# VHH binders against q88v07: the designs that were tried, part 42

Target 1, 377 residues: q88v07
Amino acid sequence: MAQSIVEAPIRVDTSRKIIHVDMDAFYASIEEREHPAYKTQPLVIAHDPRQTGGRGVVTTANYVARQFGVHSAMPAAKALELCPTAVFKTPNFPLYREVSAQIHRIFHEYTEMIEPIAFDEAYLDVTTNKKHIHSAVELAHRLQQEIWHQTHLTCSTGISYNKFIAKLASDYRKPAGVTIVLPQDAEPFLLREPIEKFRGVGKKTVPKMHDLGIKTGQDLYAQSELDLIKQFGKLGYILYRRVRGSDDRPVEYLRERKSIGKERTFGPFLQSTTEVNTHLKAIAKLVAASMQSHQRHGKTLVLKLRYGDFVTITKRRTFGEFIPNDAALFEQYAEEIFEEVVDDHFNSGIRLLGITLTGLAPLAFENLTLPLYPNDN
Key: E = the ipSAE of ESMFold2; O = the ipSAE of OpenDDE; V2 = 0.75 times the mean of E and O plus 0.25 times the DockQ between their complexes.

## First folded at step 18 (VHH; framework vhh_7zox_3)

Design y2 (at its last look DockQ between E and O 0.01; V2 from the best seeds 0.00; counts 0 for: pae E 20.8 > 2, placed apart)
Fold by OpenDDE, look of step 18:
Structure y2 (fold): chain B 377 residues (1-377), chain A 124 residues (1-124)
Amino acid sequence: as target 1 above (377 residues)
Amino acid sequence: DVQLVESGGGLVQPGGSLRLSCVASGFTFSSEVMGWVRQAPGKGLEWVSDISSGGWTYYADSVKGRFAISRDNAKNTLYLQMNRLKPEDTAVYYCATGLSRYYDSPTLEYFDHAGQGTQVTVSS
C-alpha cells in the first residue's frame, strides 16, 4: 500500500500588500525627457558600437527601438544590425542615479519598507504605510502621479500579497500600468504565465524545462515537488511553491540605523578628566567617520559612561537641528554632558565611554549603489 | 453606508453623446479610486474606466479616445463623458469604487461598491 505521501499543503501568506514599481524604459525615458526628439526615434542606451569597434551592450532601449527587437543586454552591434537608424546614447549614470534617488524619496513618503532592486525597480511593502492608505491600488496610483509630477516619467506597478506575484504583475501592463493580483486570482494568473517569466528560470533552465514539457505555469504546477527537486534542485523546490502562489520572502528594507555610535572599554580605568576628554575626542572622531561613511546626521547625542563600580550613566542631548557631522562638536557635546553627569562614582574610575548619535537622517541622497545593470538573474 | 447614485443615462443614436454622473456618499470620496463598469445584456461586467484620487485616468481599449472620466471631489461626483457612442456601448453603467485591474480582460470581477446603475441605450 503505497502510503500516498499527503503533500503538506503549502502555506500561503496573503496578509501583505506588496507593490512592485518598475519605471518604464527608465534610462531611455529620461533621455527622451531631456531630448524630446528621441521620442520618435529608435533610441538605444549604449555606447555606439561604431565608435567602440563593435563593443558594448545595450543597457536599455525605448519602445520604438524595441519594436525592432532591441532589448537589454543585447550586444550593441546587434542592436545596430537590427535597427540601423537607431540613435545610440551613451549612458548618463549620474543623471539616472539622481532621478532614481528622486523616485526613492517619493517612495519614502509612503513607506520605509522599500527594497530597491535596481535604479528603476523596487518592492514596497505597504501593508501599513505612512499615508494610512488602505487601498494598495490607490496608493499605487498616487505613486504614479507623484512620480510623473516630479519627474515626468511613468512607471508600471504590480500589486499583490507577495514579491513574486507583484513583480510578475508589474510586467503585465506596461507602460504606466497598474496590475493587481488578488489572492483568489493568484493561481489562475500564475498558471497562464510562461515559464520564462518565473524568477530563477534563466536562459539555461528554459531549454531543460521545455524538454521536460514545462512551458507554462500550468505545466509547472502539474509536476510533483520531488520531480522538480530532482531535476532542478533548490530551484525546483522554490518553483513548486511559487507556482502555487507562495513567496514568504519579506521586503528587505535597509533598516535605517537608528543610531551610530562607538564605545570603548578601558583597562586600566580612566581616573582623570583629561583622560576622559582624550578618549572622548578619539571616540568622537570614530563616530564622525562612521556618520560620514553612512552619510547620516543626527539630532541627538548620547553619552554613555560606566564607572569602575559598574554604575552606568546614559545621558542624551537633543538639538533642535541636526548636529553637523563634526568630530569636534561631538567631542564638545560629549564633554559637556560628561561634566553635567559625572558624580562621586568617578572615584572608582571609568570603565566605559561611548558616544552615540540618534535621530538619524540622510545627509545626502544615499547613492544607492544600485547595480547599474539589471542582473537578468 | 456607502452610496453611489448614477444618473445621465438614456436613449441616444449612434454617434451621439451622453454624460453620466455619479454622486457618492458614505466614504471619503477624494481618497478613493472611482470608476465605471458596464454590463451589457447577456454579458459579464466590463470595466470601462477608472480615475485615481489625483486624477490619473485609465480606459478600456473599447472606449479609449471616446470616453472621458473625470471627478469633482468637492461635489463627491464622478463623471463619464461618452462621445461617439456605438450600439456596443449599450449597457447598464455602474459607478464603482475599489476597482481591481489584474487582467487584460475587460471583465471586472472585483470592486468594493457599485451603484444601482443607469441604462445607456445606443440605437438607431
Scores: ipSAE 0.290, ipTM 0.613, lowest interface PAE 1.3, mean pLDDT 89
Fold by ESMFold2, look of step 18:
Structure y2 (fold): chain B 377 residues (1-377), chain A 124 residues (1-124)
Amino acid sequence: as target 1 above (377 residues)
Amino acid sequence: DVQLVESGGGLVQPGGSLRLSCVASGFTFSSEVMGWVRQAPGKGLEWVSDISSGGWTYYADSVKGRFAISRDNAKNTLYLQMNRLKPEDTAVYYCATGLSRYYDSPTLEYFDHAGQGTQVTVSS
């Protein structure tokens, strides 16, 4: 039915327990820890605008400075205008990175399902946890206490059944807050939120939404899915689901990935598929050896080719399982991709070929124990 | 041990240019994917660009056409030429090894090592 639209039910999975952790005024609080006198002064983490000719941007500010209207991302010159007595401290990013790493080690005591967003921000999936704590609220408080004990820094947490709501909840009470939004509380919570709180609705989108009468989650909820898609495209599709409490995005905890690839340039250029396959075979051997040497495997194989006329094609193929580190398989897949993408630019020859593995993870270890019974096969 | 030393940052007017350099030591530079990541004030880490051992270059959509990554394997040095700079390019720029990202997303997955960073500020 070309003109018919069947509205699919929005599935809302409420089985997960997600915590969003947001360190309170992270850079500024670290500086206050190192120099306690800063706690009673307006402190702005930025290059001093008096030394930069009025240039620079505020990284963050302590709560004293925030009382004067200073906030992240504002011009440092504006911060100085709002608060002439502010202390400006140049960011010490190596220290901040070290403290962030310490906090992440604490996260790993509770769960391995951790998605870092920034040095000061992460999602944790604690549906199950290593401490066997039934209550996510209790877990969040215990996490805050451990962070305080080890670092003397505070954090705010939001708890819900998905990432979207957990993030919104973490903003409700700062500093040192714990806010939970249970499934039954999700709708009233989302409907009252200003439209600006919805991810993707920024400075350029807000005026268009206001012109359409959309100022809150309630206004957004009232819009048809088709109308939102017509007006906002992909964002409209997403917002329709978010305001209904649907966000199936997993906590992305398998993020330790590194690409491993080999490429070769040619002079003279390759003129035939036979020459291409010969070199893909050689490159595949090098990549397989490198993958094995680094004890990694990957789910995605990428072919890169560059024609003599400089046209470059990059095409990838992602698999459901990790690709064995077998040169013959890498060659086979690379040859298949080449045949899929090669075109009349091949008349200018092939200048470069490359094979790269991505979606990397450490090789799985399997320790196979053979049964000793005759019929146990 | 692995060491990455960035330089070339500074304060620039909108529309201006800067060239970042990164001198590497403690590993086989010519065999690694090298890249740049940045952190704007109050934001997370953002992948900017990387370059393979063989010279394949990739760019985030936000910098494509304005930034050019290059490497000099003889000098163990990575470069980032930044042209037509905008205020939104203001960030600490880190030289990095071991970068991983999905090809259909500019979102940084991880990296093994990064330098101390160099501040780039684009302001009028």
Scores: ipSAE 0.000, ipTM 0.119, lowest interface PAE 20.8, mean pLDDT 82
ESMFold2 (binder alone), look of step 18: mean pLDDT 85; pTM 0.872

Design y3 (at its last look DockQ between E and O 0.01; V2 from the best seeds 0.00; counts 0 for: pae E 20.6 > 2, placed apart)
Fold by OpenDDE, look of step 18:
Structure y3 (fold): chain B 377 residues (1-377), chain A 124 residues (1-124)
Amino acid sequence: as target 1 above (377 residues)
Amino acid sequence: DVQLVESGGGLVQPGGSLRLSCVASGFTFSSYVMGWVRQAPGKGLEWVSDISSGGWTYYADSVKGRFAISRDNAKNTLYLQMNRLKPEDTAVYYCATGLDRYYDEPTTEYFDHAGQGTQVTVSS
């Protein structure tokens, strides 16, 4: 009697409000903003293959060029073949990065739960948000308006209860579109989607799926979990759930580093105040460099020391203002704290010294290190 | 300001058909769920149908198979094709939209805006 493994119903969490923001032809749109004449021309963001000996890949293209079949990741030479009148513009990544940073600043006004995917894409969890806007749709519109007002660029948004569906939705009504997929709409929405649109289904997977008769979400839905796992492994497991509207992945937001610090362990142990100061100076330099790298300043300096006998002291000093990012100042404060806290355990030597800054805030807008190219995967 | 203007109502015999229209303005029509609610004499508001921004349609059991909701985003217009009308379909029909439907049940509570309504009377 083959116990019908009652496939446990897939739990779908619909409690979240997720917005996927996708800038419309981002690099091309920036170039068009800078050079309005490009708006009426096929514009390809790539090195000109005529100048590179046929080498190069299309980063993106404007909508005019896309009508000729030009698309991202296409060889530049092929793009030229498809569109001989195309204008090739070498990518200006510094500009793109700056604009991306500006957009992200706007995001941060609404929520800290931001997962950047690329310069032009991000997930926002707006279940709770800084503006206390209950409607995700209203929030999306405000975002679009603010982005336009500040950058004169458009974005499309997808709104749903998870990342997977939100991303699919954002592609549905480009450019400058807002697409909402409610929980009740999720299944019909997913069933109609080509399998190529399912995240994780790459160029190598599509042919195999097609060979198996899986061309759409509906086809995928009809497959058993076991069969999908057998054919596609972990991806099969994931797709089985996704086509049923399940995606439990959180919006991965970079928690603002609450602290920046460096520690050093010593062998042999430090035995003198002079040695301690020397090493505190070195540690302070490293911390200052790190703070600079992260474009942060802090209000609190924390000294950590561990004696040879493993007694550990952690002492913090909080200032009324942000501590200037100065290694000499960090050293001074650390030394002062050390003098205050050092006791008879010093006879056992110092095993570890650490300086940490907490109460961090941005010095300036932190340039988001975003991937230059969206991983189509 | 959000404006919804209904039209197409009237008097029809049982078994007849009507097509309601709603022209929307003051918001990005294509981005929002649109729907129809109705109020019969002496009754409360009743949800009839809605259509998502993506075009997915839902119907109350009372109208399922008889009514068809559709939208033309280019014209900012919502439609309700009503076939095989019954006397119990007599009501004022309102075009409605909501800003947030993530947690809504198929009730009238999730609609934030409605038009002035159009009268539909089904009588022999």
Scores: ipSAE 0.000, ipTM 0.281, lowest interface PAE 11.4, mean pLDDT 87
Fold by ESMFold2, look of step 18:
Structure y3 (fold): chain B 377 residues (1-377), chain A 124 residues (1-124)
Amino acid sequence: as target 1 above (377 residues)
Amino acid sequence: DVQLVESGGGLVQPGGSLRLSCVASGFTFSSYVMGWVRQAPGKGLEWVSDISSGGWTYYADSVKGRFAISRDNAKNTLYLQMNRLKPEDTAVYYCATGLDRYYDEPTTEYFDHAGQGTQVTVSS
């Protein structure tokens, strides 16, 4: 069995409800929101190739520009050639980040099991949810409506029992689509898909598959597992399972984190130490809850403050032991640091306070019945 | 080539302990999830335990509280400390890894390399 695949029967677990959310033409849609005149023009989000000497690539294009054949990752010079009347807008990544954060705050009202893929794309596991909505389709519609209400942007959603099918389903009806693939519909759905839609089958792999007579999921399904592994290695192992509707990958909401923190901006600005301590208490409670829900503790506490005149101070305190996830302790340490660093810029008030934990590690076991190997934490 | 070599199996009385070792070569050991799977005579593979490169450990319900997985990245070695052994633990134990990424949900579907195994027999 050395260097061999651990052979297991193909398991199709249909117990989960997974939603894939994909914002429709995200960057371009934000720019259209900011300047509605763009909605009737071909809009390309890229550095203008006339100003870069023909260099650069398209990040995204609005639907008008797409009708000229413009697509993501295309050279901007080619986009100009295809659509000479296109408006080129340099990406405003700070704006796009803020809109993405707004959308993620909406997701968190329904579930904490969120795996962000990009600013415009995420997986949600809604097998259970915070609002006790029984239908994943209803939940997806409510997400779309709330996103529209708060941002005036549309998204397309795919719903199924695993990440692979949910992602494929989200591409089925764009823009503003909701597509569900039920377990009984999964195989017919997958068999119809062009091979290009299968994750891992990209530009270099498609010609090889076509040469082998594999153009659709149906053709892929007909291949033996051994043949796929011989031709494509690990990808072959994966594809054999994917085309049979099997994908046990979890929604990865507990990715490796380097820090956990909360910050708040104030208007009017805080004018006294009493006001500062009141808000540090509230922020500390939020951070302690977040640390505990992520099952982490940290050795370093960071205070960030920004004065009304925009002078920003960040000060860290590192401890010899992990700090207990106790809001009162976080508040105490943050207040001590504030007193150490506060200066006469406080006359302009405090516009922002933040508490962040770093030096993170998993929490140790507390009720071990057989403690043979102490944790290093 | 990837190689995983298990050792430390043997015959033990119920209630006894064993420590399994797995020496790995052919890949950057410290970067990958490592795990143990077992196969009792006439039965399918059963996942036992995993440990991530970051030190997260996971256990099957049948062994939780009795088995402890650990790794020594300097020696490219994975360990399984097995305590309070039961006749039901009798199996061939395989050291396993998935080279594609960290596994967040332990399953035999995510392991694509395993060793030759070491026999553990719990009997009086």
Scores: ipSAE 0.000, ipTM 0.123, lowest interface PAE 20.6, mean pLDDT 82
ESMFold2 (binder alone), look of step 18: mean pLDDT 83; pTM 0.846

Design y4 (at its last look DockQ between E and O 0.01; V2 from the best seeds 0.00; counts 0 for: pae E 9.8 > 2, placed apart)
Fold by OpenDDE, look of step 19:
Structure y4 (fold): chain B 377 residues (1-377), chain A 124 residues (1-124)
Amino acid sequence: as target 1 above (377 residues)
Amino acid sequence: DVQLVESGGGLVQPGGSLRLSCVASGFTFSSYAMGWVRQAPGKGLEWVSDISRGGRTYYADSVKGRFAISRDNAKNTLYLQMNRLKPEDTAVYYCATGLVREYDSPELYYFDHAGQGTQVTVSS
């Protein structure tokens, strides 16, 4: 009786708002901005193959040149063959870097959760943001407008609940497009995508997939996890989850949030331990949600309380291990700390309570020990 | 140039039916989600319904069970069958492409293109 390995349903976290920003033909667009005459000409950002003895690779091309079939990573000589009237412009990386930095400064006005992929691409986690705007679409629109206003360059944005889908979405409506993939639309969206669009599927993998009859997300979805792992190893494991809308990768930002916390001010003041516990519970839930959204765990819990007479107590408890992201646990620890620190000032009531986690680290991707399938040699 | 041309609007009595059509040109129709939005007198733009590339349909709560959206990719045409019409359905109806909604709300936030609209009037 083959125990039907009840494939535990892949849990998909849809709580995050991720914007993938992709600058439209970034280098070419910058060159066109500097030299408007290029807008009507096929422009190829590459060393001129006529000057290099046929050497060189296309970095990018404007949309006019792309109509002739010119694309990134194409040999420059081939680009000239496809488009004999093409204008070749040697890349000006210092300029490109400067413009990229300008764009990133704009990003920082919205969120610190920025993961640059390239000069022209970045992920933004805007689940929480500096503008206090709930709408990810509004944020994307504002970003596009501000980028245009400051740089006279356009970008396309993809919006979804994870990095994988957001990136796919940004490619859907270029140039100057906005594409949102809602959680309920993720599956249909992914099933229709060619396999070549799936991150991790490179030039070497595509032929093998095609040979196996995997040409689209639909085809990929139909494959068993085990078969994919057998054929593609770790990539198979990843793709099995991606096609089902799962991507738990956080937006990796350089500036580690030093702390995540929530505070509440009371009017009237809290006068009983019961009231304090009730509110600590509520605060703990908010902190847990925030920790989850940021995909962080912490080693230190900090309780902050302020009495009616403005005496403020801050007490920290550091644990030997990361505290599980559990609201009940946060509450428990906060209550314990409260009991330890509460004093006669409590007679004046409590006007503020706060719970903060510090010593933050990314939630360890459970190293899913991929069962090393013994290579049957 | 993207063109969207709506038709099928008119005057109907409460409880009546209309079928709206939208003919699209200037883009690959089959590659885009399509939808309907409406604007009642003195009100803002309201999302009505949309249909994905693959044919998944979504409806505002106000029209759910009464309206049916469909598409014919071969004809580059979007349809909206409206049944059991109410006076509250009186509005200019617009065909739209590039619809964007919020995660936690079906409300339309923006669209890339919309037609000129067709008037639907429900009145006794």
Scores: ipSAE 0.014, ipTM 0.344, lowest interface PAE 7.5, mean pLDDT 88
Fold by ESMFold2, look of step 18:
Structure y4 (fold): chain B 377 residues (1-377), chain A 124 residues (1-124)
Amino acid sequence: as target 1 above (377 residues)
Amino acid sequence: DVQLVESGGGLVQPGGSLRLSCVASGFTFSSYAMGWVRQAPGKGLEWVSDISRGGRTYYADSVKGRFAISRDNAKNTLYLQMNRLKPEDTAVYYCATGLVREYDSPELYYFDHAGQGTQVTVSS
């Protein structure tokens, strides 16, 4: 008898109130605030392609420039072609970081459950909130008003019971929009969305989806879970749940760095252990510097190697104590692991090497004694 | 571009045998290592075996001595002979390239390409 697989109903938790906040044309709007004449000019935040030899990528553009077809992630040279009169302003990331921090201080007046995604984007879990505002729509409007009053910047918000739907909702009306998707509205909302809007369905995946007749959430919904897993693996498992309005991911307000690593690819491929050790030494120096700059140490060192025939081996070594942030020690451990795990795939050469530290914790502070402020203990 | 098509799965009693095949296209088959991975119900992907471009074979401990991987570069085909099958071998089996696996365990982290899979069910 063939084993029968019985589909269990997907449970959808609708108890949360999630707001996705997306600042409108963030970098450009800051520059407009600093230099108001930009408001009536096409403004592109990027290194000027006339001075970079055509290199560079648009970070953002103001709404005037967008009318010429300029958009983020576009080559700066293409933006110049589309809008020859555009003003190009080099990004002032320190300023943008400070404005983002100001906005985050506003968020903290309402909730501590804040997951920053970028300078201009965050999720807020406002299921409960510090101001006892019962309506998430009212809270979103108050948030927009406070941001505008303090910064003179606008934002668009999406509200729903999970991160996936809240983010989709925030795209519906810009600038200065507030869009809510209630639980009863979620299914019709998701079913009509183009497949490209679903997380994980990128440029490489869209053609495969279309070849299978999947162009919308409705088409996705019609697929069996097993068929989606067969076609798309873990992504298929996730998409089956997303199109049914299920997304249990929490707002990640206690985000900790889980690993620090560095890897390099090689052309030509490495052919000998001597070449491997030379490059492991260089990688180890980069990782040790990174561990120190982040003020972390770790208990586990991971070697990653990829052969010329694309088989990739990983091997972890966990220690009882934190590993000192010493490049020579990282190199030693990586070389020992390499000798342990290397096999006949090495006949095709080494394409990639990587060293990663995991099991991270903060470094302990040391006591400092200065003539002006001595330590009494 | 890359296409991998598995076949040969089915229902087998414990102790039985199956032979899986994977026909490859869209790349120079003889230049790449190839492998088999599997996913049991409710479990993650597990590395089973791989074979180098020169024909050297590697196996997870759980299948060593029972499974035999081979390749026919002239036919662009990868094989997995599965003997002495156990209920624990029940899984969808995928033909794959670009495997990222743990050295000393069957844990599989990633692959570049895999086929659609073929179901192997071992039950009394």
Scores: ipSAE 0.230, ipTM 0.742, lowest interface PAE 4.2, mean pLDDT 86
ESMFold2 (binder alone), look of step 18: mean pLDDT 82; pTM 0.845
OpenDDE, look of step 18: ipSAE 0.000; ipTM 0.214
ESMFold2, look of step 19: ipSAE 0.010; ipTM 0.413
ESMFold2 (binder alone), look of step 19: mean pLDDT 84; pTM 0.858

